# Designs tried in a protein design chat: VHH binders against q01730. Part 19

Target 1, 276 residues: q01730
Amino acid sequence: SKSLKKLVEESREKNQPEVDMSDRGISSMLDVNGLFSLAHITQLVLSHNKLTTVPPNVAELKNLEVLNFFNNQIEELPTQISSLQKLKHLNLGMNRLNTLPRGFGSSRLLEVLELTYNNLNEHSLPGNFFYLTTLRALYLSDNDFEILPPDIGKLTKLQILSLRDNDLISLPKEIGELTQLKELHIQGNRLTVLPPELGNLDLTGQKQVFKAENNPWVTPIADQFQLGVSHVFEYIRSETYKYLYGRHMQANPEPPKKNNDKSKKISRKPLAAKNK
Key: E = the ipSAE of ESMFold2; O = the ipSAE of OpenDDE; V2 = 0.75 times the mean of E and O plus 0.25 times the DockQ between their complexes.

## First folded at step 6 (VHH; framework vhh_8pnl_2)

Design q5 (at its last look DockQ between E and O 0.68; V2 from the best seeds 0.00; counts 0 for: pae O 3.0 > 2, unsure alone 64.1 < 65)
Fold by ESMFold2, look of step 6:
Structure q5 (fold): chain B 276 residues (1-276), chain A 123 residues (1-123)
Amino acid sequence: as target 1 above (276 residues)
Amino acid sequence: QGQLVESGGGLVQPGGSLRLSCADAGFTFDLYAMAWYRQAPGKERELVARITYGGRTNYADFVKGRFTISRDNAKSTLYLQMNSLKPEDTAMYYCAATKYTEWDLRPTSYDYWGQGTRVTVSA
């Protein structure tokens, strides 16, 4: 493999729009001399490194369309990340994020946001997060969400929503506004009921994916799953279910217990403990 | 749901060419990174080539410029053009897709696999 210095120089000399620095043991982007002067690049891959932060200088890469930080140790992002106005794909999967910076939703072209395997919950999302109305895919699997904010309904172009292995106790009715949705992954949560508005979506066809296993569904819903997903959707569209759902929500039962242990997840181990 | 179907395999003479196709039957093809893998009898499945949903490609070293991966998002189809075929290219060829990585297509990260198409290069 070429040195990092050589990769930077070659990109500059040949006007190469794509730079791949994956698996290079990089602990700071500031140690890569000349990186932030590559204003021409449209794609930067820094996956499988040892980054713990991202410097504000990332905003100097004005033409980035693809930015990949998959599998690092990133604990925070600079507010300047949202200045990347051409960004279409942002991969932050397998990191240590517990917040997103103020103003994160200001990216105007973002289509794919990968946040799988972080330490995020509903309080981690900045107030303008749901201004990301160009999103086609949102991956929030393996986080700590207990509630999905109603503003999810603003993401009307969403085709993939993955919430696998969170701590969700409910889905908002606004999920039914995602009429372009083709894949919904809600397996491995604490869900007992489905909002009737989910019935507005067509997730039962050959071109759709609906995954909902490993949830403590109430008996009427669990029985429908045994008959097939189409029976679940027919049932939740019924007036009988809408009445029962309303009564269930008014009774406000205690949520099922959390029954997964995420303490062994690498993203939750202290970095200092790993170095001792 | 999310089924991949390979085609275009067959018997070919050394030095010949084949074009493999992989059709998507039920997911948003243009949001997936795709790969071709192969498996000869008694060997582990190995990467042949990969392509991101943005069109960036990588090839295994043994390809040595003989194969070209491509995709047609409008037709939801992945291709592998195989030229200068050798007997050691004989294997089952599999199509795979993942939605989690743009650049790093490790075998354990693939969400969907096809059933494979056989390529036999006569000895």
Scores: ipSAE 0.359, ipTM 0.668, lowest interface PAE 2.6, mean pLDDT 87
Fold by OpenDDE, look of step 7:
Structure q5 (fold): chain B 276 residues (1-276), chain A 123 residues (1-123)
Amino acid sequence: as target 1 above (276 residues)
Amino acid sequence: QGQLVESGGGLVQPGGSLRLSCADAGFTFDLYAMAWYRQAPGKERELVARITYGGRTNYADFVKGRFTISRDNAKSTLYLQMNSLKPEDTAMYYCAATKYTEWDLRPTSYDYWGQGTRVTVSA
């Protein structure tokens, strides 16, 4: 494999817009000499490395459209990441994020945000997160969300929402405002009921995906799932269900217990002390 | 559930050409990266070609310019144009889709697989 130096040089000399530095054992972006001088690049892949942070210098890569940090050890992001005005795809999957930086929602063109397998919850999101109105795909699977904020409804262009294997105890009614949603993944949560407003969406077609297995659904909903997704949606659209849902919510039921030991997740394991 | 359906396979003579198609159903095609894999009898499944959502392509070494992967997002269809086919290209060809991810040199897990289309190159 070419040295990192050579990759940087080649990119510069040949004006190559794409740089792939995946699986190079990189612990710091600052150690890659000349990386931040590559202002012409539109794609940077740093997946499968050992990064613990992203330096503010990332903002110097002004033309980045795609930035991939998949499978690192990133615990913190700089605020400057939101300054990348051309960024369309940001992959932060399989890291150690417990928070997103202030102002993260200021990205203007972000379409795909991959945050799968981190340590994020509803308190981890900055106040302006849901200003990312250009998002088409949001992946939040394998995190620690108990609540999905109602402001999710503001992401009106969302086509894919993945919430698999969180700790969700409910879905907000505002999910029904996502009129372009084609894929909803909510399997592996603590959901007992669905908001009737979800019925406003068409997730039952041939090109749609609705995954909702491994939730402690109440019996009436569970029965519908046995018949199929179309029956679920028909049921939650019914006046009968709306009435029952209302009563259920008024009763303020105790949420199901957390059954998943997430302590075994790689993202939660202590980083091996650098043997000095 | 998302489904991929391959077509276009068949019997062809050495030096011949085939065009494989993979039709999408059940997922948002334009937000996925796509790939062609093949598996010959008694051999492991191997990558033939990949294409990102944006149309960036990568090929296995054995392709040597003979094959071209392409996609039509409007038609939700993936293609593999295969030229100068060799007997060694005989295999079941599979299309695969993975959630939107940037190019990665490492093997990735795919979310969707087709059932495959058989390509036989024989004199």
Scores: ipSAE 0.333, ipTM 0.710, lowest interface PAE 2.3, mean pLDDT 91
ESMFold2 (binder alone), look of step 6: mean pLDDT 78; pTM 0.810
OpenDDE, look of step 6: ipSAE 0.328; ipTM 0.715
ESMFold2, look of step 7: ipSAE 0.312; ipTM 0.633
ESMFold2 (binder alone), look of step 7: mean pLDDT 78; pTM 0.809
ESMFold2, look of step 8: ipSAE 0.334; ipTM 0.667
ESMFold2 (binder alone), look of step 8: mean pLDDT 77; pTM 0.791
OpenDDE, look of step 8: ipSAE 0.222; ipTM 0.662

Design q6 (at its last look DockQ between E and O 0.47; V2 from the best seeds 0.00; counts 0 for: pae E 4.7 > 2)
Fold by ESMFold2, look of step 6:
Structure q6 (fold): chain B 276 residues (1-276), chain A 123 residues (1-123)
Amino acid sequence: as target 1 above (276 residues)
Amino acid sequence: QGQLVESGGGLVQPGGSLRLSCADAGFTFDLYAMAWYRQAPGKERELVARITYGGRTNYADFVKGRFTISRDNAKSTLYLQMNSLKPEDTAMYYCAATKWTSYDLRPTSYDYWGQGTRVTVSA
């Protein structure tokens, strides 16, 4: 519809707090004249563009509460992203991130973090990542995690945790510390057992979501899934299962083979050769 | 889990009013942005209105102040109050939910859709 110039002018002239620049073929935020002068805006949507980087100038938009970069080609973020101290919702889904910047956990009001469909793994998380204790929803689906760090238990306000289609070989016992959790998505991983501490959570009710299909569950767990998710939770709470789990962990078995070839993910295709 | 169910559609005279409802049984409702879309025969599905997690609203230009979107988080219900209805408002009306920003207007950005409720405004 309107040109980028008109969108910036209207926001400035009418003091409009919300700016939507989705699907405009934008390759650089620096090419949008006057964008960073809009210090009043609380919401900026740049979804479905061609961004490969985010400039440090993003910190000039100090009143942002919502920042949406969904479906771009972003390979890294500036450390200045964490200076957006009013930010509550950050969408970085469908990008090319393989790391998060140092100090990322300094964003102390963040409630929703969408990182689905990137190239992240457990080594991509900065040391202060788990200081994001205000998070209510964390979406890490379609990444390359093999391990979920035990510090996940520090995110005690989480209501949604999505880990669908990673390469997880285990869940830490600290998952049981997420007592506000209502949705857990772990389908499409390499999980063979569940920590008994998961049984401390209420994930089988009509207002809860537990998705765990497409994992190589050991037979005792797989049998319970055939009976229903509530039977799985009854089983993992049992003393019989606690001993099975303890023996499984002490045996330290070889993890199942990876089933999925991720080389065709668009997030893994090199940008430098294709964007010139 | 994750079901959206619309209701409140029907037949109405021009200038009349309807209130659409959309019930959500399986989401953490207050963590989703919600929207109403419509699809008239022979046309593509188009945004009518949306409301963010925090209650901020956005309307398509054709609404021109005639419709009001609202939500009741305690009842997990989305509403669309439709006033001054015109024959061109005749369509199937769909409820949708997404985890992303309220500014993304494309239908492909919504995770969940209801089955729709029919609104017919006599010529």
Scores: ipSAE 0.264, ipTM 0.602, lowest interface PAE 3.3, mean pLDDT 87
Fold by OpenDDE, look of step 6:
Structure q6 (fold): chain B 276 residues (1-276), chain A 123 residues (1-123)
Amino acid sequence: as target 1 above (276 residues)
Amino acid sequence: QGQLVESGGGLVQPGGSLRLSCADAGFTFDLYAMAWYRQAPGKERELVARITYGGRTNYADFVKGRFTISRDNAKSTLYLQMNSLKPEDTAMYYCAATKWTSYDLRPTSYDYWGQGTRVTVSA
């Protein structure tokens, strides 16, 4: 494999827009000499490394359209990441993020945001997160969300929403405002009911994906799931269900208990102290 | 679950051409990066070509301009035009889809795989 130095040099000399530095044992981006001088690059892949931080220097790569940090150890992002005005795809999956930086929602062109397998919850999102109105795909699977904020409805261009294996106790009615949604993944949560407004969406077609298994659904909903997704949606659109849903919500039932010990997640294990 | 179905494989003479197709069912095709892989008997599966959702392409070194990967988002179909085929190109060809860019070369990173289509190049 070419040295990192050679990759940087070749990119510069040949004006190559794509740089792949995946699986190189990189612990710091700052250790890659000349990386931040590559202002011409549009794609940077740093997946499968040992990064713990992203330096603010990332903002110097002004032409980045794709940035991939998949499977690292990143705990914090710099605010400067939102300054990348051409960024369309950001992969932060399989890291150690507990929070997103202030102003993260200021990205103008972001279409795909991968946040799967982190330590995020509803309090981890900045106040302007839902200003990302260009988002088409949002992946939040395997995090610690108990509540999906109602502001999700502001992301009107969403086609894919993945919330698999969180701790969700409910879905907001505003999910029904996502009229372009084609894939909804909500399996592996603590959901007992669905908002009737979800019925406004068409997720029952052959090209659509609706995954909702491994939730403690109330019996009337569970019975419909046994018949199929189409029956579920027909049921939640019914006046009978709307009435029952209303009564259920008024009763303010206790949420189901958390069954999964997420303390064993790799993302929560202490980083091996650098033996100085 | 989304499914990928490959077609277009077959027997061809050296120097011949084939066009492989991969049809999508059950996921949002245009938001996925796509790739062609191949596996010859007794060899490891290897990347042939990649294409991002935006249409950027990358090729393995052995392709040397002989193959072209393309996609039709309206038809939810991936293509591999193979020209100047050689006996060493004989393999099972697989279509793969991932929600991320084509630079993640690990097979485990892909969300969907086809069952494959066999290509045999023989005199």
Scores: ipSAE 0.267, ipTM 0.677, lowest interface PAE 2.5, mean pLDDT 91
ESMFold2 (binder alone), look of step 6: mean pLDDT 78; pTM 0.797
ESMFold2, look of step 7: ipSAE 0.173; ipTM 0.583
ESMFold2 (binder alone), look of step 7: mean pLDDT 78; pTM 0.793
OpenDDE, look of step 7: ipSAE 0.136; ipTM 0.616

## First folded at step 7 (VHH; framework vhh_8pnl_2)

Design r1 (at its last look DockQ between E and O 0.46; V2 from the best seeds 0.00; counts 0 for: pae E 3.2 > 2)
Fold by OpenDDE, look of step 7:
Structure r1 (fold): chain B 276 residues (1-276), chain A 123 residues (1-123)
Amino acid sequence: as target 1 above (276 residues)
Amino acid sequence: QGQLVESGGGLVQPGGSLRLSCADAGFTFDLYAMAWYRQAPGKERELVARITYGGRTNYADFVKGRFTISRDNAKSTLYLQMNSLKPEDTAMYYCAATKWTSWDLRPTSYDYWGQGTRVTVSA
């Protein structure tokens, strides 16, 4: 494999817009000499490394459209990441994020945000997160969300929403405002009911995906799932269900218990102390 | 569940051409990066070509300008135009889709795989 130095040099000399530095054992971006001088690049892949942070220097890569940090150990992001005005795809999957930086929602063109397999919850999101109105795909699977904020409805361009294997106890009614949604992944949560407003969406077609298995659904909903997704949606659109849902919510039922030992997740394991 | 279906394979003579197609169902095609892989008998599956959601392409070294990967987002279809085919190109060809555009496209990273279409190049 080419040295990191050579990759940087080649990119510069040949004006290559894409740089792949995946699986190079990189612990710090600052150790990659000349990386931040590559202002012409539009794609940077740093997946499968040992990064613990992203330096503010990332903002110098002004033309980045795709930035991939998949499978690192990133615990913190700089605020400057939101200054990348051309950024369309950001992959932060399989890291150690417990919070997103202030102002993260200031990205103007972000379309795909991958946050799968981190340590994020509803309190981890900055106040302006839902200003990311250009988002088409949001992946939040394998995190620690108990509540999906109602402001999710502000992301009107969302086509894919993945919430798999969180701790969700409910879905907000505002999910029904996502009229362009084609894929909804909510399997592996603590959901017992669906908001009737979800019925406003068409997720039953051949080109749509609705995954909702491994939830403790109430019997009426579970029965519909046995018949198929189309039956679920027909049911939640019914006046009968709306009535039952209302009564259910008024009763303020206790949420199901957390059964998932998430302590076994790699993202939650202590980083091996550098043996000094 | 998303599905990919390949077509266009067949028997061709050396120097011949084929056009493979891969049609999607059950996922948002235009948000996915796509790739063609091939697997010859007794060999490992190998990358042939990839195309990002934005239309950027990359090819394996053995392609040497003979193949062209393209996509039609409106039709949710991926293509592989194969020219100047060689006996060594004989393989099962698979299309694959991933939700992320990356150079790090390991086979295990793909979200969807087709069942494959067989290409045989024989005199």
Scores: ipSAE 0.224, ipTM 0.657, lowest interface PAE 2.7, mean pLDDT 91
Fold by ESMFold2, look of step 7:
Structure r1 (fold): chain B 276 residues (1-276), chain A 123 residues (1-123)
Amino acid sequence: as target 1 above (276 residues)
Amino acid sequence: QGQLVESGGGLVQPGGSLRLSCADAGFTFDLYAMAWYRQAPGKERELVARITYGGRTNYADFVKGRFTISRDNAKSTLYLQMNSLKPEDTAMYYCAATKWTSWDLRPTSYDYWGQGTRVTVSA
């Protein structure tokens, strides 16, 4: 295991494009001397550290294609993160984010965005979030979403959408516009019905993944899940279901109560001690 | 709904080489981090190598430069080039996949596993 100083020096001397500083106890990127001078790097991994913020200096790493902050203590991001115009992969999973900065959606090359296990909800997304039209995978699992904005339909290149373990009470009809979707993970929510437009998607084959367990499905849908996912899709495509769905929505039933106490997630606990 | 299939195992002499392949039968392959694990009889499954979407690789210490993990996203195939094989490398070799953002090295962190291909390095 090399020191941080040696990692920076080696990258500079050998023109190495990838730098891995995972699991090094780093509390601030500013403590890593020379890090921001490595303008040549295309990949930076800072996973499993103790970062609480990301300095604006991140924009100096202009050639980054992969930036990984998985499993830190990050509470906010600088607006300058969107200046990384070559970024294809951004991992912010297992942090303490409750908002994303204004202008976050300005990246035009972003393909994979990992936001699993944060404190996000539908109000956390900036107005231009859905300009991320190059996204192929969006991971929003283990957050606090109660709705998914209709603008999700703008992400037409999406192949993976994970919404596992949120508080979703509905899915927008625009989910049916995601015709390239191969994997949809909606397990562990408060969903009672599926929009009929979901039936426009091909999620039942051997090459697709549809996971929807642990939701309070109404009896007609629950019965189809007992027969198998293909039966669910046949049912929601039917005129019978379209009628029943319309009647269900017209009745405007009270959403199921929240069952899950999320106050004990580590991402919601106050930062207790200063890093040494 | 997703399946990984390994091939390329076999019996080799010490110092020999093998190239293992792992084909994706039902994944969005290029959106997953991939790994090779091995399990010798009576031992726990252990990481051999992993590779991310962007091509970042990690190797177990015992590899010592002898193995190379790679991926061909156009062919949805993961490879492990194994050179300078030793009897200690005898094991069942598994490919595994998880969302590329998972960095935990424990086997329970991977979402999908293949059936394995056996590598035997005779003394």
Scores: ipSAE 0.289, ipTM 0.635, lowest interface PAE 3.2, mean pLDDT 87
ESMFold2 (binder alone), look of step 7: mean pLDDT 78; pTM 0.791

Design r2 (at its last look DockQ between E and O 0.65; V2 from the best seeds 0.00; counts 0 for: pae E 4.0 > 2, unsure alone 63.5 < 65)
Fold by OpenDDE, look of step 7:
Structure r2 (fold): chain B 276 residues (1-276), chain A 123 residues (1-123)
Amino acid sequence: as target 1 above (276 residues)
Amino acid sequence: QGQLVESGGGLVQPGGSLRLSCADAGFTFDLYAMAWYRQAPGKERELVARITYGGRTNYADFVKGRFTISRDNAKSTLYLQMNSLKPEDTAMYYCAATKWLSYDLRPTSYDYWGQGTRVTVSA
């Protein structure tokens, strides 16, 4: 494999817009000499490394459209990441993020945000997160969300929403405002009911995906799932269900217990002490 | 569930041409990077070509300008134009889709795979 130095040089000399530094054992972006001088690049891949942070210098890569940090050890992001005005795809999957930086929602063109396999919850999101109105795909699977904020409805361009293997106890009614949604992944949560407003969406077609297995659904909903997704949506659209849902919510039932030991997740394991 | 369906394979003479198609169902096609893989009998599956959601392409070394990967997002279809086919190109050809072109360079990291279409190049 080419040295990191050579990759940087080649990119510069040949004006290559894409730089792939995946699986290179990189612990710090600052150690990659000349990386931040590559202002012409539109794609940077740093997946499968050992990064623990992203330096503010990332903002110098002002033409980045795609930035991939998949499978690192990133615990902190700089606020400057939101200054990348051309950024469309950001992959932060399989890291150690507990929070997103203040002002993260200031990205103007972000379309795809991958946050799968982190340590995020509803309190981890900055106040302006849902200003990311250009988002088409949001992946929050395998995190620690108990509640999906109602402001999710503000992301009106969402086509893919993945919430798999969180700790969700409910879905907000505002999910029904996502009229362009084609894929909804909510399997592996603590959901017992669906908001009737979800019925406003068409997720039953051949080109749509609705995954909702491994939830403790109430019997009436579970019965519909046995018949198929189309039956679920027909049921939640019914006046009967709306009535039952209302009564259910008024009763303020205790949420199901957390059954998943997430302590075994890689993102939660202590970082091996650098043997000095 | 998302599904990819390949078509266009068949028997062709050396030097001949084929056009493979891959149609999607059950996922948002234009948000995925796509790839063609092939697997010959007794060999490992290998990358033939990749195309990003934006249309940037990358080819395996053995392609040498003979193949062209393209996509039509409106039709949710991926194509592989194969020219100057050789007996060595005989394989099952698979279409694959992934959220990220460089999400994981390993074939196992793709989100969707087709069932494959057989290409046989023989005199």
Scores: ipSAE 0.240, ipTM 0.662, lowest interface PAE 2.9, mean pLDDT 91
Fold by ESMFold2, look of step 7:
Structure r2 (fold): chain B 276 residues (1-276), chain A 123 residues (1-123)
Amino acid sequence: as target 1 above (276 residues)
Amino acid sequence: QGQLVESGGGLVQPGGSLRLSCADAGFTFDLYAMAWYRQAPGKERELVARITYGGRTNYADFVKGRFTISRDNAKSTLYLQMNSLKPEDTAMYYCAATKWLSYDLRPTSYDYWGQGTRVTVSA
């Protein structure tokens, strides 16, 4: 394959707007000579590397529309990431993030945010996170969320919300405000009931996706899943279910025990041992 | 559901043209990056062309301007117009989609694949 030096030279000389430096063993973006001089690029792929940080210099790549850090060891992001005014797609999946920087929600053009397989929970989100009202896809799978904040309802342009393999014990009623949603992935959580407001969404058609397996559903809901997803939605829209849901919530039952051992997750191992 | 279905393959003479289509039956098409790959017998899959959500395109070096990738998000369909076909273009052609933003040349970067459509250019 081409060396990093040749990739930078070709982009500069041929005015190539897309640069792919995936799987190059890169430990620091500062070690890639000339990278930050490529102000013309609109897409930068640094997936499958060994980055542990992202330098503030990333803001020098002012024309970026796509920035991909998938599968690195990134522990934190600089606040300057939100200065990328043209950024529409940000992939931070499979990293070591336990928080997002203050002001992260200042990007008004962000459409796709991939955060799958990090160490995030509901307390990791900055106060302005839900100002990201341009989001069309939000991937939060394989994190440590126990609660989805009600402010999720402010993201009214969402078409994809993935919460697979978290520790969710409930969904907020505001999920029903996501009227453009076409894909909802909630499999692998600790969910026992669904809010009736989920019934406001059309997730049972041929162009929609609803995945909810591997949850400890109460028997009336589990029975409907046995018949099919459309039966689940018919049931949760019913007055019978709305009454039973109200009684269930009033009883305030103990949440189910966690099913997944996350102590061995790569993102939680010490960097010294992981970097070997 | 959620599966890609290719069509438009067939037998063609050298120098001829084919238009491949790939229809999406089960996910939000316009939020995925798409690609065409090909695989000749005994060889590994190789990238032919890729296209982003916004329509930006990249082509493998061997294409040399002969193929054009495009997408129609309203119809949830990906296309590959293949012109000036050569015998070495004979292969099974696959469409692929990914929610990941990587455009590396490895097939493992794609989440969904079709079953493929055969293109044969007579020798």
Scores: ipSAE 0.257, ipTM 0.627, lowest interface PAE 4.0, mean pLDDT 87
ESMFold2 (binder alone), look of step 7: mean pLDDT 78; pTM 0.809

